# Ledger of designs, part 6: VH-VL binders against q20498r280to473

Target 1, 194 residues: q20498r280to473
Amino acid sequence: LELTDLYMRTGKKVPVIVEKCCASIEDQGIVTGIYRQCGIQSNIQRLRAKFDSGAEPDLHEFGQRDIYSVSSLLKQYFRQLPNPLFTYQAYPKLIEAFEKEDSLSEKVESLRFSLETMPEAHYRTAKFLMEHLTRLCKSKSLTDMTSKNLAIVWSPNLFRPPPTLNGADTHLLSGLNVHTAICDFFIENSESLF

## First folded at step 19 (VH-VL)

Design k1
Fold by ESMFold2, fold request of step 24:
Structure k1 (fold): chain C 194 residues (1-194), chain A 120 residues (1-120), chain B 107 residues (1-107)
Amino acid sequence: as target 1 above (194 residues)
Amino acid sequence: QVQLQQWGAGLLKPSETLSLTCAVYGGSFSGYYWNWIRQPPGKGLEWIGEIDHSGSTNSNPSLKSRVTLSLDTSKNQFSLKLRSVTAADTAVYYCARTRDKVSDDWFDYWGQGTLVTVSS
Amino acid sequence: EIVLTQSPATLSLSPGERATLSCRASQSVRSYLAWYQQKPGQAPRLLIYDASNRATGIPARFSGSGSGTDFTLTISSLEPEDFAVYYCQQHFDWPFTFGQGTNLEIK
């Protein structure tokens, strides 16, 4: 389900799955390789099924037994959004703003403008997620996950350029390189961007 | 104390459908996965699949195309059907329970076992 | 599919001796390994789960250890009723799999 449609149906600007998974990871997921290591597939699928059915899964239990299934599910949720978190419409503007501006202050200003063009549900969920990742970076000595490491594993799930027939392979590879850089920038500067 | 009692036909011809039922006594049906496991005579154990109280299933990929798992919550029973049997399906079949807890897929209670022989 | 390899295939010992049974997984199962005892004509009986936790009613002479890919079941002093076949089982991920068994027989 698209984020704006979910917001219109529930009245919540940030999906419950995003709120609960982020809270679980901040409470019990300060562990080596969080978001890098993959959870157990049966746990991921069972957890997704519980969220989809409206059940209340015991995330404390997951923190004890397989916290990586929580982090894996959260990444998968964003990867499978019909319109990515950073929307198709905003994508070219975000890339241009990031690559074109030389000074930090101008880059922040331009990116902030482009982020504000996104629908409210996308903007609020992006703010929530980036702030979560920024807080998580404070624990890099325990997790081995710097902002760059988080950007490497998160950016493929947050940015999706539309494929084109006449340049898809080369464009997609170039886009993936810049996706990590812009994601890292968002994590490092979330307070000034949102 | 939880007890699992199983029954079904023990002698089949090739191409027939194996059908076994397991009844659950002395415990809740919800909060668990209900499993089938088989053991060819003198050999090791093979997990067949699981079903929960909502009817959601997962089966061993090696058998999935031939396996149907079902349940009857009003009777606290669950069943296995294995289609198109051959002599390779000759085994003792067990029903067993696992807890619906994270990574708790160990089998704490077992049925008594049913030998199913597929004639040649 | 995670393959579990047990060794030895047969272990011949006398009552009072210490038994050590090995299970090796083809990939890490973290701590999610169980052990079962099976006597002829009976269903398996759960002994150990989570590598080292004794199941309800299992005597203290049974202990499990290991993590990752290498696991051990130890019976500190064999009783006559302990001569049986022992299976390890990974409860890490679908499909759940068993080792081929170790036959613990009386010398």
Scores: ipSAE 0.736, ipTM 0.888, lowest interface PAE 0.9, mean pLDDT 91
Fold by ESMFold2 at other seeds, fold request of step 24:
Structure k1 (fold): chain C 194 residues (1-194), chain A 120 residues (1-120), chain B 107 residues (1-107)
Amino acid sequence: as target 1 above (194 residues)
Amino acid sequence: QVQLQQWGAGLLKPSETLSLTCAVYGGSFSGYYWNWIRQPPGKGLEWIGEIDHSGSTNSNPSLKSRVTLSLDTSKNQFSLKLRSVTAADTAVYYCARTRDKVSDDWFDYWGQGTLVTVSS
Amino acid sequence: EIVLTQSPATLSLSPGERATLSCRASQSVRSYLAWYQQKPGQAPRLLIYDASNRATGIPARFSGSGSGTDFTLTISSLEPEDFAVYYCQQHFDWPFTFGQGTNLEIK
C-alpha cells in the first residue's frame, strides 16, 4: 500500500510498522551490524505475516530473539513501496540539488525545498526515518554502523529512478553512485533538512 | 495435559497417497505450529512441514512438491498428505507441536507415531 | 540446509558414568539447538532447548552447552533408563533439521 493511501485510511502520517520497528531497534537493536546483518528467514516471514494480518506482533520478543528480523522487515517494507519513500516525482530534483550545490548551506536549502515537494505522508515518514538513523549513528561504537554504512544498506530501499522514455538520464545518475551519497548526507544533516 | 493422537492407513502401495490425521486434546489449538516429522526404521528424523491456525504452511523443500498440509479448526485436527509414495517413504510418522514464539521451533509434544509401510 | 553431525555414533558406558555427546552444525545456529532422547517404540522426548535450558520434568543430570556450531549434551551420572538414542535438532531456521543420532548403550 502507497504511503498517501495508508495515511488517508488510518489518519496516521507515519505508518505504525515504521514507528514500532524504529522504536524496537532503538530499544533492543544497538548491536553489531544493525541493518547490515540479515535476520532469520522464518522470523522475517512470520513477522511480516503478523503485520499483514493486522495482529499485534510482540516486537519485544522478536528483539530479544532476533532483532535483525525487525530491521530486515523494515528495510523490506520501504523496498516494497509502490512509490519509494523519496518518491519518483522528487527523485530528479533531489539528485540535481545534491549534485549542483557546492556550499553546505546552499545544498541544504535546495534539498529542503525539493523535500517539501513530496506528499505529506512521504515527507513525515522520511523525516521520521532519517532522524531515527541519525540517532542510531550516535551508537556507532557499539554497532559498527556509521552514517556511511547505514546509507549503503538503506539507499537501495529508499531511492528508485522513475521509469522514463529517455533512459539515458537514469544511466547518468546511476553512474555517479549518488544514492548512497545523498542518503549519507540526509542522515548526517537530518535536523537541518527536515 | 495436552495430548496428540494420530491415525491413518499403515500399508500403502507405490504411487498411492499417504494420509494421516492428528487430533489435539487438552489444550489450545491456536498459538502453535503443528508439525509432521518422519523416521525411517532404525534411522534419524526428518522434518516434513508445519501449519498454523491461519492455514499458512511451510514444508521441507525435499518433500514440498508432494506434501499437502491442512487443518480442521472445528475438530482441532491437522492432516498430512504425501502423494506418489515409494519404498523410501516407509517410516514412522509423528505429529508434533511447536510454540508460536520467536525461534521456539523445538517439539514439546509428540503423537504416538504411525508406522507407514510402502510395499513393493 | 543446516547439517548437524553428531559424535560419537555409539557410546558404550556403564551406569554411574558421565556421558558427553557432541553435535556440530554446518553453520552457526546461535543458541537455537535442542536435544531429544528416544527409546525403542517411543516418540522422541525433548530434553534441552536453546542449547542449555532443560525442558519441564527433565532430571538435573541432563545439561546442555555450546553456541554457534559446537554443542554438547552431558549426562552427569548415568541411570539405567538413560540408555537410548539421542538426537540434536537445530531450531534456527527452515527447514528444521536433526543430527543422525548417538546411540548410548550399556557396556
Scores: ipSAE 0.752, ipTM 0.899, lowest interface PAE 0.8, mean pLDDT 92
Fold by ESMFold2, look of step 19:
Structure k1 (fold): chain C 194 residues (1-194), chain A 120 residues (1-120), chain B 107 residues (1-107)
Amino acid sequence: as target 1 above (194 residues)
Amino acid sequence: QVQLQQWGAGLLKPSETLSLTCAVYGGSFSGYYWNWIRQPPGKGLEWIGEIDHSGSTNSNPSLKSRVTLSLDTSKNQFSLKLRSVTAADTAVYYCARTRDKVSDDWFDYWGQGTLVTVSS
Amino acid sequence: EIVLTQSPATLSLSPGERATLSCRASQSVRSYLAWYQQKPGQAPRLLIYDASNRATGIPARFSGSGSGTDFTLTISSLEPEDFAVYYCQQHFDWPFTFGQGTNLEIK
């Protein structure tokens, strides 16, 4: 289930579900509200079950009938990672690097340094996903999804602050704006960050 | 070509368990969802649930706590159990097939139907 | 749960006439609607799936149309064997649901 464990089991730095879903979205998902609109629940659960069984599901068929089930499943996959994509361990460093008052070039350099501290499976998967979202942004006139819109729907699935017994409600509320902002920054600057 | 034949006890007392079996002939068992649907006399149709060849099930929430779906892949058979029946469970019960294709949850082949009567 | 409401409840017509049956969904089912015919003592027979696609062996006089929440089954010229009860069924999401039926009876 953890990204590092999956890498050790499969030999693939990026999970097959991530690769296949991103490819499907880029092929058939240049549609209004991709990642914002929800798929049909039965299609999402059946697609998940096909991946869990080790089968190679026909994502072209899903794209023809309910592409939003593919995008919904991909978000669900990241939301359910035990250690989130950008990890609990890197989270404070990433927030600190992003909130520095310095220039764009210093912000990029500081974030790049912090991203490189993540385990290889997390780094490669984050690179893959961010580049996918960057490419998708170039179709915003067709999808109505800007980098900011994608960041709104994606950031809850990618960032979780480390659990704590104090200040959790206050931390969660303030963190939501920052998570969207940093996600938007990652999407807009993925080429220079990864 | 494909044929669904179903059987099971047609008369039950309240609190008993309804048990029906459906056998599949003339076609593949894999690649489909196997469904149960019921119809009270003179009334409309109600989907009960589905099972696939891996044993994965989904049931109507209105019946889920009382429904057990199972399969015997070696015999190309699947079964319905509905526990704690009442007179309200009196209906014709059908087995039916859907294709394992995205959003193809329409029923192309049906069994002959089994009237299950729950005495008052 | 997606509720399907069929109208009229009863439609009385003669052979040769055109029948128009309606099905309205409580929320969008996109194009994922099917129609069935049922005669007394028989299992339902699939007529239409995906709103407008005729099932195998269904005569061309049967046609379906609609999307979203409003759907229609049309029988262009009624044959004696067409007098039966008709059900719509959404195949959009669990739990799959049926309309209450339209009884198409001979006048």
Scores: ipSAE 0.765, ipTM 0.903, lowest interface PAE 0.8, mean pLDDT 91
Fold by ESMFold2 at other seeds, look of step 22:
Structure k1 (fold): chain C 194 residues (1-194), chain A 120 residues (1-120), chain B 107 residues (1-107)
Amino acid sequence: as target 1 above (194 residues)
Amino acid sequence: QVQLQQWGAGLLKPSETLSLTCAVYGGSFSGYYWNWIRQPPGKGLEWIGEIDHSGSTNSNPSLKSRVTLSLDTSKNQFSLKLRSVTAADTAVYYCARTRDKVSDDWFDYWGQGTLVTVSS
Amino acid sequence: EIVLTQSPATLSLSPGERATLSCRASQSVRSYLAWYQQKPGQAPRLLIYDASNRATGIPARFSGSGSGTDFTLTISSLEPEDFAVYYCQQHFDWPFTFGQGTNLEIK
């Protein structure tokens, strides 16, 4: 499901799977390489099936046996969104704001404006996720995961160029790996951006 | 005590469909994965696949195109069909249970075994 | 697919001796390895799960150890009923796989 459709159906601005998985990671996932290391595929698929069925998965049990399945599922959830977390519609404006503004304060202001144009469900879920990642960075001595490391593993799941950005424009965006750079900036500056 | 009792035809010709059923006695059907495992004569064990009480299945990729797993929750039974058999499918077939717990895919109860012979 | 290689293929010992059976995985299975005993005409019997946990009703002379890729089943003092074929099985991920077996024979 699209995030806006889920919000309209449930009245919840942040999906339950996102809330529960983030809480589980903050409780049991302050471990080496969280979000970098992959979970066991059978555990990931079985956990996803439990969420899809509306069951009450025991995330404490998953955390005890394979916490990386929880973190892997959360990344998979965002990767599979029909419209990415940082929507196709906002994507060009976010890239432009990040690359063209010179000063930190102007970059933050321009990005904040562009983020606020996203649908409410996308905005609130992005805020929730970035704040989670910012809090997790405070544990980097235990996890070996800096904001940059988190951005490397998270950005492929959060940004996709619109299909209409092929040909001429994709050469500027490709090869720069701007998605990692923006993601790192969002993690480091979430308090001022959201 | 949980007991698994299995049955089905034991002699097949090439291209026929193997069909086995396993009934679960003395225990709950829900909360477990229900498995089929086979053992060719004088050889080791091969996991065929699993089914849970919702009907969700996972099968060994080596057999997946020929395997159908099913269940009848009203009778506490689950079944294996293996299509297009050859002599290589001759084996003792076991039903077995695993717990529906994270990474607990070890087989605690087994059926008595059914020898299925495919004539060459 | 995770390949499990057991050694030795055949182990000939006498009652009262200590048996050591080895299982090596082609990639890490963490601690998710089980051991089974099988006698002729019978289904396998679960002995050990999670590398070192004895299943219900298994005598204390059976113990398991190891993690990652290298695992050991030890029988501290062989009883006559312990002569059988032993299999390891990874319960790490689909497809679940078994070793080819170690035949523990009476000398």
Scores: ipSAE 0.766, ipTM 0.904, lowest interface PAE 0.7, mean pLDDT 91

Design k1
Fold by ESMFold2 at other seeds, look of step 20:
Parts: structure tokens; sequence; C-alpha cells
Structure k1 (fold): chain C 194 residues (1-194), chain A 120 residues (1-120), chain B 107 residues (1-107)
């Protein structure tokens, strides 16, 4: 289910799974390699099934026994969105703004403009997630996860080129290497961008 | 107080379907995973699969293509079917319980076992 | 699939002696390892879960230790009823697997 459709059904601009998983990770997930280490597959699939059924899973217990299942599920949720968090429609402008603007102030302004064109559910969820990741960077001494490390593991789940751009062309594919860089920039500059 | 009691046919010919049922007494059916485990005579244990109260299943990949797990929540019963048996499926079959808690997939209650012999 | 290898295959001891049984996993199972006792003609009996937690009704002479890949079951002073086959089982992830067993027999 697309983020806009979920918002229309529930009235919540940020999906409950995103809110609850981020809260759980900030509570119990300040641990080595959060978002990088994989959870136990049975725990991930069982937790996913509980959210899919509308149940209220006990995230405190998951956090005690396998916090990496919570972080793995959250990444999986974003990877499986029909329209990625940073939408197919905004993708070309976001890439252009990041690559073409050399000054920090112009880059921030151009990216802000492009982010604001996204549907409300995408914008609010992106703001929520980036602020979560920015807060986690304050704990890098405990997690070993810098903004760059978080961007490496998060960017594949947040950006997808539109299908018409998703070819095997090496020049187009070299642009895909920018996903980590733009994600790192978003994490480092979330307060200015959203 | 919780007791698992098993039944089903104990002698099969090759190609038949093994069918076993386990009933749960003295406890709740919900809040647990219900499992089947087998042990060939004089050998170790092999997990076959699990089913929860919603009917969701997971099975050992080595057996998955031949295994069907089912339940009857109104009777607190769950069942195993294993298709196309051979002599290699001769074993004592146990039903067993695990808690529906995170990473608590240890078996606290077991049935007494049913010897299933597949003639060669 | 996580393979559990138990050693020794057979352990011959007398009542009153200390038994030490080993279980090694092919990859880390964190602390998610259980131990069972099985006597002839009976279902397995849970002894230890989470590597070191005794199940309800299990005597204090049984203790478990270890994490990651290396685990130990210790019986501090063997009683006559302790001579049986012992299995370890990982409860880390699907498919759940058992070791091949250690036969603890009376000398």
Amino acid sequence: as target 1 above (194 residues)
Amino acid sequence: QVQLQQWGAGLLKPSETLSLTCAVYGGSFSGYYWNWIRQPPGKGLEWIGEIDHSGSTNSNPSLKSRVTLSLDTSKNQFSLKLRSVTAADTAVYYCARTRDKVSDDWFDYWGQGTLVTVSS
Amino acid sequence: EIVLTQSPATLSLSPGERATLSCRASQSVRSYLAWYQQKPGQAPRLLIYDASNRATGIPARFSGSGSGTDFTLTISSLEPEDFAVYYCQQHFDWPFTFGQGTNLEIK
C-alpha cells in the first residue's frame, strides 16, 4: 500500500509501523551496528505478520530479544513501498539539485523546494525518518553507525530511479551511486531541509 | 497440567500419506506455536514444522513440499500430513509446543510420540 | 541451516561424577540454545533454555553456559536417573535444529 493511500485510510501522515519502529529503536536500539546488522528471519517475518494483521505487537519484547528484527523490518517496509519514500516523481529533481548546486545554501534551498513537491504523506514520513536518523547519529560512539554508515544501508530502501531511467546504461548507473551521498546529506541537514 | 495427546495410523505402505493429530488438554490453544518433530529409531531429532492459532505455518525446507499442517481451533487440535512416504520416513513422531514469545522456540511440552513404520 | 555438533558422542561416567557435554553451532545463535534429556521410550524433556535458564522443575545440578557458537551442559554430581541421551537445540531461527546427541551412560 502507497503512503498516500494509507494516509487517506487512516488519517495518519506517518504510518504506525514507522512511528513504532523508530520509537523502539531509539528506546532499545542504541546498539552496535543498528540498521546494518540483520535480525533473525523468523522474528522479522512474525513481526511483519503481526503488523499486517493490524495487531499491536509487543515491540518492547522484540527489542529485548532481537532489536535487529525491528530495524530490519523498518528497512523492508520502505524497500517494499510501491512509490519510494522520495517518490519516482521527485527523483530527477532531487538528483539534479544535489549534483548541480555547489554552494551549501543553494543546494539546501533547491532540495527543500523539490522535497516540498512530494505528497504530504511522503513529505511527513521523510521528515520523521530523517529526524530519527539524525538523532541516531548522536549515538555513533555506541552504535558505530555514522551518518555515512546509515546512508549506505538506508539509501537503497529510499530511492529508486523511475522505471524509464532504470536501465543498464553505465552513465545512468553512475548517477545511482549518488543515492548514498544524497541520503547522507539529508541525514546531516535534516533540520534545514524539512 | 498441559497435556498433548497424539493419534494416527502407525503402519503405512510406500507412497501413502502419513496423517497424525494432536489434541491439547488442560491449557490454552492460543498464544503458542504447535510443532511436529520426528525421530528415526535410534537417531536424532528433526523439526518438521509449526502452525499458530491463525493457521500460519512454517516448515523444514527439507520436507516442505510434502508437509501440510492444519488446525481445528474449536477442538484444540492440530494435524500433520506427510505425502508420498518412503521407508526413510519411519520414525517416532512427536507433537510439541513453543510459546508465542520472541526467540522462545524451545519445546516445553511434548506428546508421548507415535511410531510410524513405512514398510519397504 | 544451523548445524549443531555435540561432543562427545558417548560419555561413560559413574554416579557422583561431574558430566560436561559440549554443543557447537555452525554459526552464532547468540544465547538461543536449549538442552533436552531423553530416556528410552520417552519424549525429550526440556532442561535448559536461553543457554543457561533451567526449565521449571529441573534440579540445580543441571547448568548451562555459553553463547555464540560454543555451549556446555554441566551436571555437577550425577544421579542414577541422569543417565540418558542429551540433545542441544538452537531456537535462534528456522529451521530449528538439534544436535546429534550425547549418550551419557553408566560406567
Scores: ipSAE 0.762, ipTM 0.903, lowest interface PAE 0.9, mean pLDDT 91
Fold by ESMFold2, look of step 22:
Structure k1 (fold): chain C 194 residues (1-194), chain A 120 residues (1-120), chain B 107 residues (1-107)
Amino acid sequence: as target 1 above (194 residues)
Amino acid sequence: QVQLQQWGAGLLKPSETLSLTCAVYGGSFSGYYWNWIRQPPGKGLEWIGEIDHSGSTNSNPSLKSRVTLSLDTSKNQFSLKLRSVTAADTAVYYCARTRDKVSDDWFDYWGQGTLVTVSS
Amino acid sequence: EIVLTQSPATLSLSPGERATLSCRASQSVRSYLAWYQQKPGQAPRLLIYDASNRATGIPARFSGSGSGTDFTLTISSLEPEDFAVYYCQQHFDWPFTFGQGTNLEIK
């Protein structure tokens, strides 16, 4: 289910799964390699099933026994979105704004403008997630996860280039590197961008 | 205080479907995973699969194509069907309980066991 | 598909002796390992879960230890009723798997 459709059905601009998982990570997930290490597959799938059923699972328990299942599920949620968090529609503008050689302040302004073109559910959820990751970076001495480390593990779940009619194998590989860089930039500058 | 009682046919011919039922007494049916485990004569134990109160199932990949797990919440019962049996499926079959707690997939209560023999 | 290998296959001891049973996992199961006792004609009986926690009603002579891939069950002073087959079981991830068993028999 697309984020805009979920918003229309629930009235919530940020999905409950995103809010709950981020809160759980900030409470119990200040641990080595959060978002880098993978949780236990049975825990991940059982947790997903509980959210899908509309139940509110006991995330404190998951945090005590397998916090990496909470972080793994959150990444999986974003990876499975039909339209990625940073939408297909905004993707060209975001890449163009990021790659343009201009001052930091100009780059922030251009990216902010492009981000504001996204549907409200995407914008609000992106703001929520990036601010979460920015706060998590303040604990890098405990987690070993810098903004760059977080961008490496998060960017594949947040960006997909729009489909093309032609092959794109060589520049697709280059595009994957830019996804990490722009994600790192978003984490480092979330307060200014959102 | 929780008790699991199981029943079903103990003698089958090749290609038939194994069908076992387990009833739960003295405890809640919700809040647990309900499991089937088998033990061939003189051999170790093999987990077959689980089902929860909502009907969600997971089964051993080695058996998945032949296994059907089901439940009847009104009777506090759950069942195993194993299709297309062969002599290799001869075993004692147990129902067992695990708690629906994170990483608590240890079996605290077991049924009495049912020997199922697949004839030649 | 986590393989548990138990050793020894057979352990012959006398009442009063200490038994040490080993279970090795093919990958880390953290602390998510259980031990069971099984006597002929009976279902397995849970002894230990989470590597070291005794199940309700299990005597203090049974203790478990280990983490990661290497686990032990210790019976500090064998009683006649302790001669049975012992299985380890990982409760880490699907499919849940058991070791092949250790026969603890009376000398």
Scores: ipSAE 0.760, ipTM 0.898, lowest interface PAE 0.8, mean pLDDT 91
Fold by ESMFold2 at other seeds, fold request of step 24:
Formats: C-alpha cells, sequence, structure tokens
Structure k1 (fold): chain C 194 residues (1-194), chain A 120 residues (1-120), chain B 107 residues (1-107)
C-alpha cells in the first residue's frame, strides 16, 4: 500500500510499522551492525504477518531474541513501497539539487525546497526516518554504523529511478553511487533539511 | 497437561495419499505452531511443516509440492496429507507443538507416532 | 538448509560414567539449538533448548553448552535409563533440521 493511501485510511502521517520499529531499534538495537546484519527469515516473516493482520506485536520480545528481524523488516517495508519514500516525482529534482549546488547552504536550501514538493505522507515519513538515523549515528562507537555505513544499507530501499528512465542505462549504475551519497547527506543534515 | 493424540491409515500403496490427523487435549490451540515430523525406520528425524491457528503454513522445501496442512479449529485438530507416496515415505510420523514465541521452534509435546508403511 | 553433524555415531559407556555428545552446525545457529532423547518405540523427549536450558522435568545430570556452530550435551553420571539415541535440532530458521543421532549404548 502507497504511503498517501495508508495516511488516508488511518489518519496517521507516519505508518505505525515505521514508528514502532524505529522506537524498538532505539530501545534495544544499539548493537553491532544494526541495519547491516540480517535477521532470521522466519522471524521477519512472522513479524510481518503480525503487522499485516492488524495485531499489535510486542517488539520487546523480538528485540530480546532477534533485533535484526525488526531492522530487516523496516528496510523491507520501504523497499516494497509502490512509490519509493523519495518519490519517483521528486527523484530528478533531488538528484539535480544535490549535484548542481556548490555550497553547503545552497545545497541544503535547494534540497529542502524539493523535499517539500513531496506528498505530506512521504515528507513526514522521510523526516521521521532520517531523524531516527541521525540519532542512531550518535551511537556509532557501539554499533560500528557511521552515517556512510547507514546510507550504504538504506539507500537501495529509499530511492528508485522513475520507470521512464532506462534501468539498463550505464547512467543508472552511476545513479546508484549518488543514491548513497545523497542518503548520507540527508542523515548528516536532517535538522536543516526537514 | 497437554496431550497430542494422532491417527490415520498405516498401510499404503505407491501413489496413494498419506492422511494423518492429530487432536489436541488439555490445552489452548491458539498461541502455538502445530507441526509434523517424520522418522524413517532406523534413521533420523525430518521436519515436514507447521500450521498456526489462522491456517498459515510453512513446509520443508523438499516436500512442499506434495504436502497439504490443514486445521479444524472447532475440534482442535490438525492434519497432514502427503500425495503420491513411494517406499521412501515409509516412516513413523509425529505431530508436535512449538510455542508462538520468537526463536522458540523447539518441540515440547509430541504425539506417540504413527507408523506408515508404503509397500514397494 | 542447515546441516547438523553429530559425533560420535555410537558411544559405549557404563552406568556412572560421564557422556559427552557433540553437534556441529554447517553455519551459525547462535544459541538456538535443542537436544532430544529417544528410546525405542517412543517419541523424542526434549532435554535442552537454547543450547543450555533444561526443559521442565529433566534431571540436573543433563547439561548443554555451546554457541554458533559447536554444541555439547553432557550427562554427568549415566543412569540405566539414559541409554538411548540423542538428537540435536536447530531452532534457528526454516526448515528446522535434526542431526543424524548419537547412539548411547551400554558397554
Amino acid sequence: as target 1 above (194 residues)
Amino acid sequence: QVQLQQWGAGLLKPSETLSLTCAVYGGSFSGYYWNWIRQPPGKGLEWIGEIDHSGSTNSNPSLKSRVTLSLDTSKNQFSLKLRSVTAADTAVYYCARTRDKVSDDWFDYWGQGTLVTVSS
Amino acid sequence: EIVLTQSPATLSLSPGERATLSCRASQSVRSYLAWYQQKPGQAPRLLIYDASNRATGIPARFSGSGSGTDFTLTISSLEPEDFAVYYCQQHFDWPFTFGQGTNLEIK
């Protein structure tokens, strides 16, 4: 389900699964390689099923036994969105703003403008997620996960070139490198951007 | 004290369908996964699959194409069907329980077992 | 799939002796390893789960240890009723798998 449609159904601008998983990870997931290490597949699938059924799973239990299943599910959720978190529509503007501007302040302003063109559910969820990742970076001595490390594992789940761009294009392969760079920039500068 | 009681036909010909049923007494049916495990004579154990109270199933990939798991919540029963049997399917079949807790897929209660022989 | 290899295949001991049974996994199962005892004509009985936790009603002479890929079941002083086949089982991920067994027989 698309983020705007979910917002219209529930009245919540940030999906419950995103809020609950981020809180769980900040509580129990300050551990080595969070978001880099994969959870146990049966745990991920069973947790997904509990959320899909409308149940309220007790994430404390998952955090005790397999916190990486919580982080893996959260990445999977974003990867499977029909319109990525950073929408197909905003994608060209975000790439251009990131690559074109020379100074930090101009880059921040241009990116902020482009981010604000996204639908409300996408904007609010992006703000929530990036601020979560920014807070998590404060624990890099415990997790070994810097902003760059988080960007490497997160960017494939957050950015997808619009279908009208040719996926086999050599330029697309270059675009994958820029996805990590822009994601790292968002994590480092979330307070100024959102 | 929870008890698992199982039954079904013990002698089959090749290509027939194995059908076993397990009834659960003295405990809750919900909050658990209900499993089938088999053991060929003189050999080790093989997990066949699981079903929960909602009817969601997971099966061993090696058997998945021939396995059907089902449940009857009104009778606290669950069943195994294994299609197109051969002599290699001769085994003692057990029903067993696991708790619906994270990474608690160990089998705390077992049925007594049903020997199913497939004539060659 | 995760393959569990038990050693030795057969262990011949006398009552009162200490038994040490090994289980090796083909990849890490963290601590999600269980042990079962099976006597002829009976279903397996759970002894140990989470590598080292005794199941309800299991005598203190049974203990488990290990993590990752290497696990051990120890019976500190064998009783006559302990001569049986022992299986390890990983409860880490689908499909759940068992070792091939160790036959603990009376010398």
Scores: ipSAE 0.769, ipTM 0.904, lowest interface PAE 0.8, mean pLDDT 92
Fold by ESMFold2, look of step 20:
Structure k1 (fold): chain C 194 residues (1-194), chain A 120 residues (1-120), chain B 107 residues (1-107)
Amino acid sequence: as target 1 above (194 residues)
Amino acid sequence: QVQLQQWGAGLLKPSETLSLTCAVYGGSFSGYYWNWIRQPPGKGLEWIGEIDHSGSTNSNPSLKSRVTLSLDTSKNQFSLKLRSVTAADTAVYYCARTRDKVSDDWFDYWGQGTLVTVSS
Amino acid sequence: EIVLTQSPATLSLSPGERATLSCRASQSVRSYLAWYQQKPGQAPRLLIYDASNRATGIPARFSGSGSGTDFTLTISSLEPEDFAVYYCQQHFDWPFTFGQGTNLEIK
């Protein structure tokens, strides 16, 4: 299910799974390698099934036994979105804005304009996630996860080139490097971008 | 005290379907995974699969194509069907319980066991 | 699939002796390992879960230790009823798997 469709069905701008997983990570997930280390597959799948059933699972137990299942599920959720968080439609504009401007203030302004073109559900969920990751960066001495480290593990789950670009071999690997760089920029500058 | 009582036909011919049922007494059916485990005579134990109270299943990949797990929540019963049996499926079959808690997939209560013999 | 290898295959001891049984996993199972005792004609009985926690009603002479890939079940002073087959089981991930057993027999 697309984010816009979920928003129209539920009236919630940020999906419950995103809200609950982020809260759980901020409560119990200030641990080495959060978002880098993978959870146990049975725990991930059972947790996903609980969310899919609408049961709103108690994440405290998962956090005690396998917090990495919570962080793994959250990444998987974004990876599996039909239209990625930063949308196919905004993707060319975001890449151009990031690569074109050398001035920090102009880069922020151009990116902010492009982000605001996204559907409301995508914009609000992106804001929520980036602010979450920005807060986690304050704990890098405990987690070993800098903004760049978070961007490396998060960007593959947030950005996909449109299928026509994805079929062309002109920039697949180059685009992946840019995805990490723009994700890192979003994490470091989330307050000014959103 | 929780009790698991199991039953089913103990003698089969090749290609038949193994069918076993386990009933749960003295405890809650919800809040647990309900499992089947088998043990060939004189050999070790093999996990077959699990089912929860919602009907969600997971099975050993080595057996998944032949395994059907089901439940009847009104009777606190769950069942195993194993299709297309051969002599290699001769074993004592156990039902067993695990708690529906994170990473608590250890078997605290077991049925009495049912020897299923498949003629060669 | 996580393979559990138990050693020794057979352990011959007398009552009053200390038994040490080993279980090695093909990859880390963290602390998610259980031990069972099985006597002829009976279902297995849970002894230890989470590597070191005794199940309800299990005598204190049974203890478990280890983490990652190497685990040990210790019976500090053997009683006559302790002569049986012992299995380890990983409860880390699907498919859950058992070791092939250690037969603890009376000398």
Scores: ipSAE 0.740, ipTM 0.890, lowest interface PAE 0.8, mean pLDDT 91

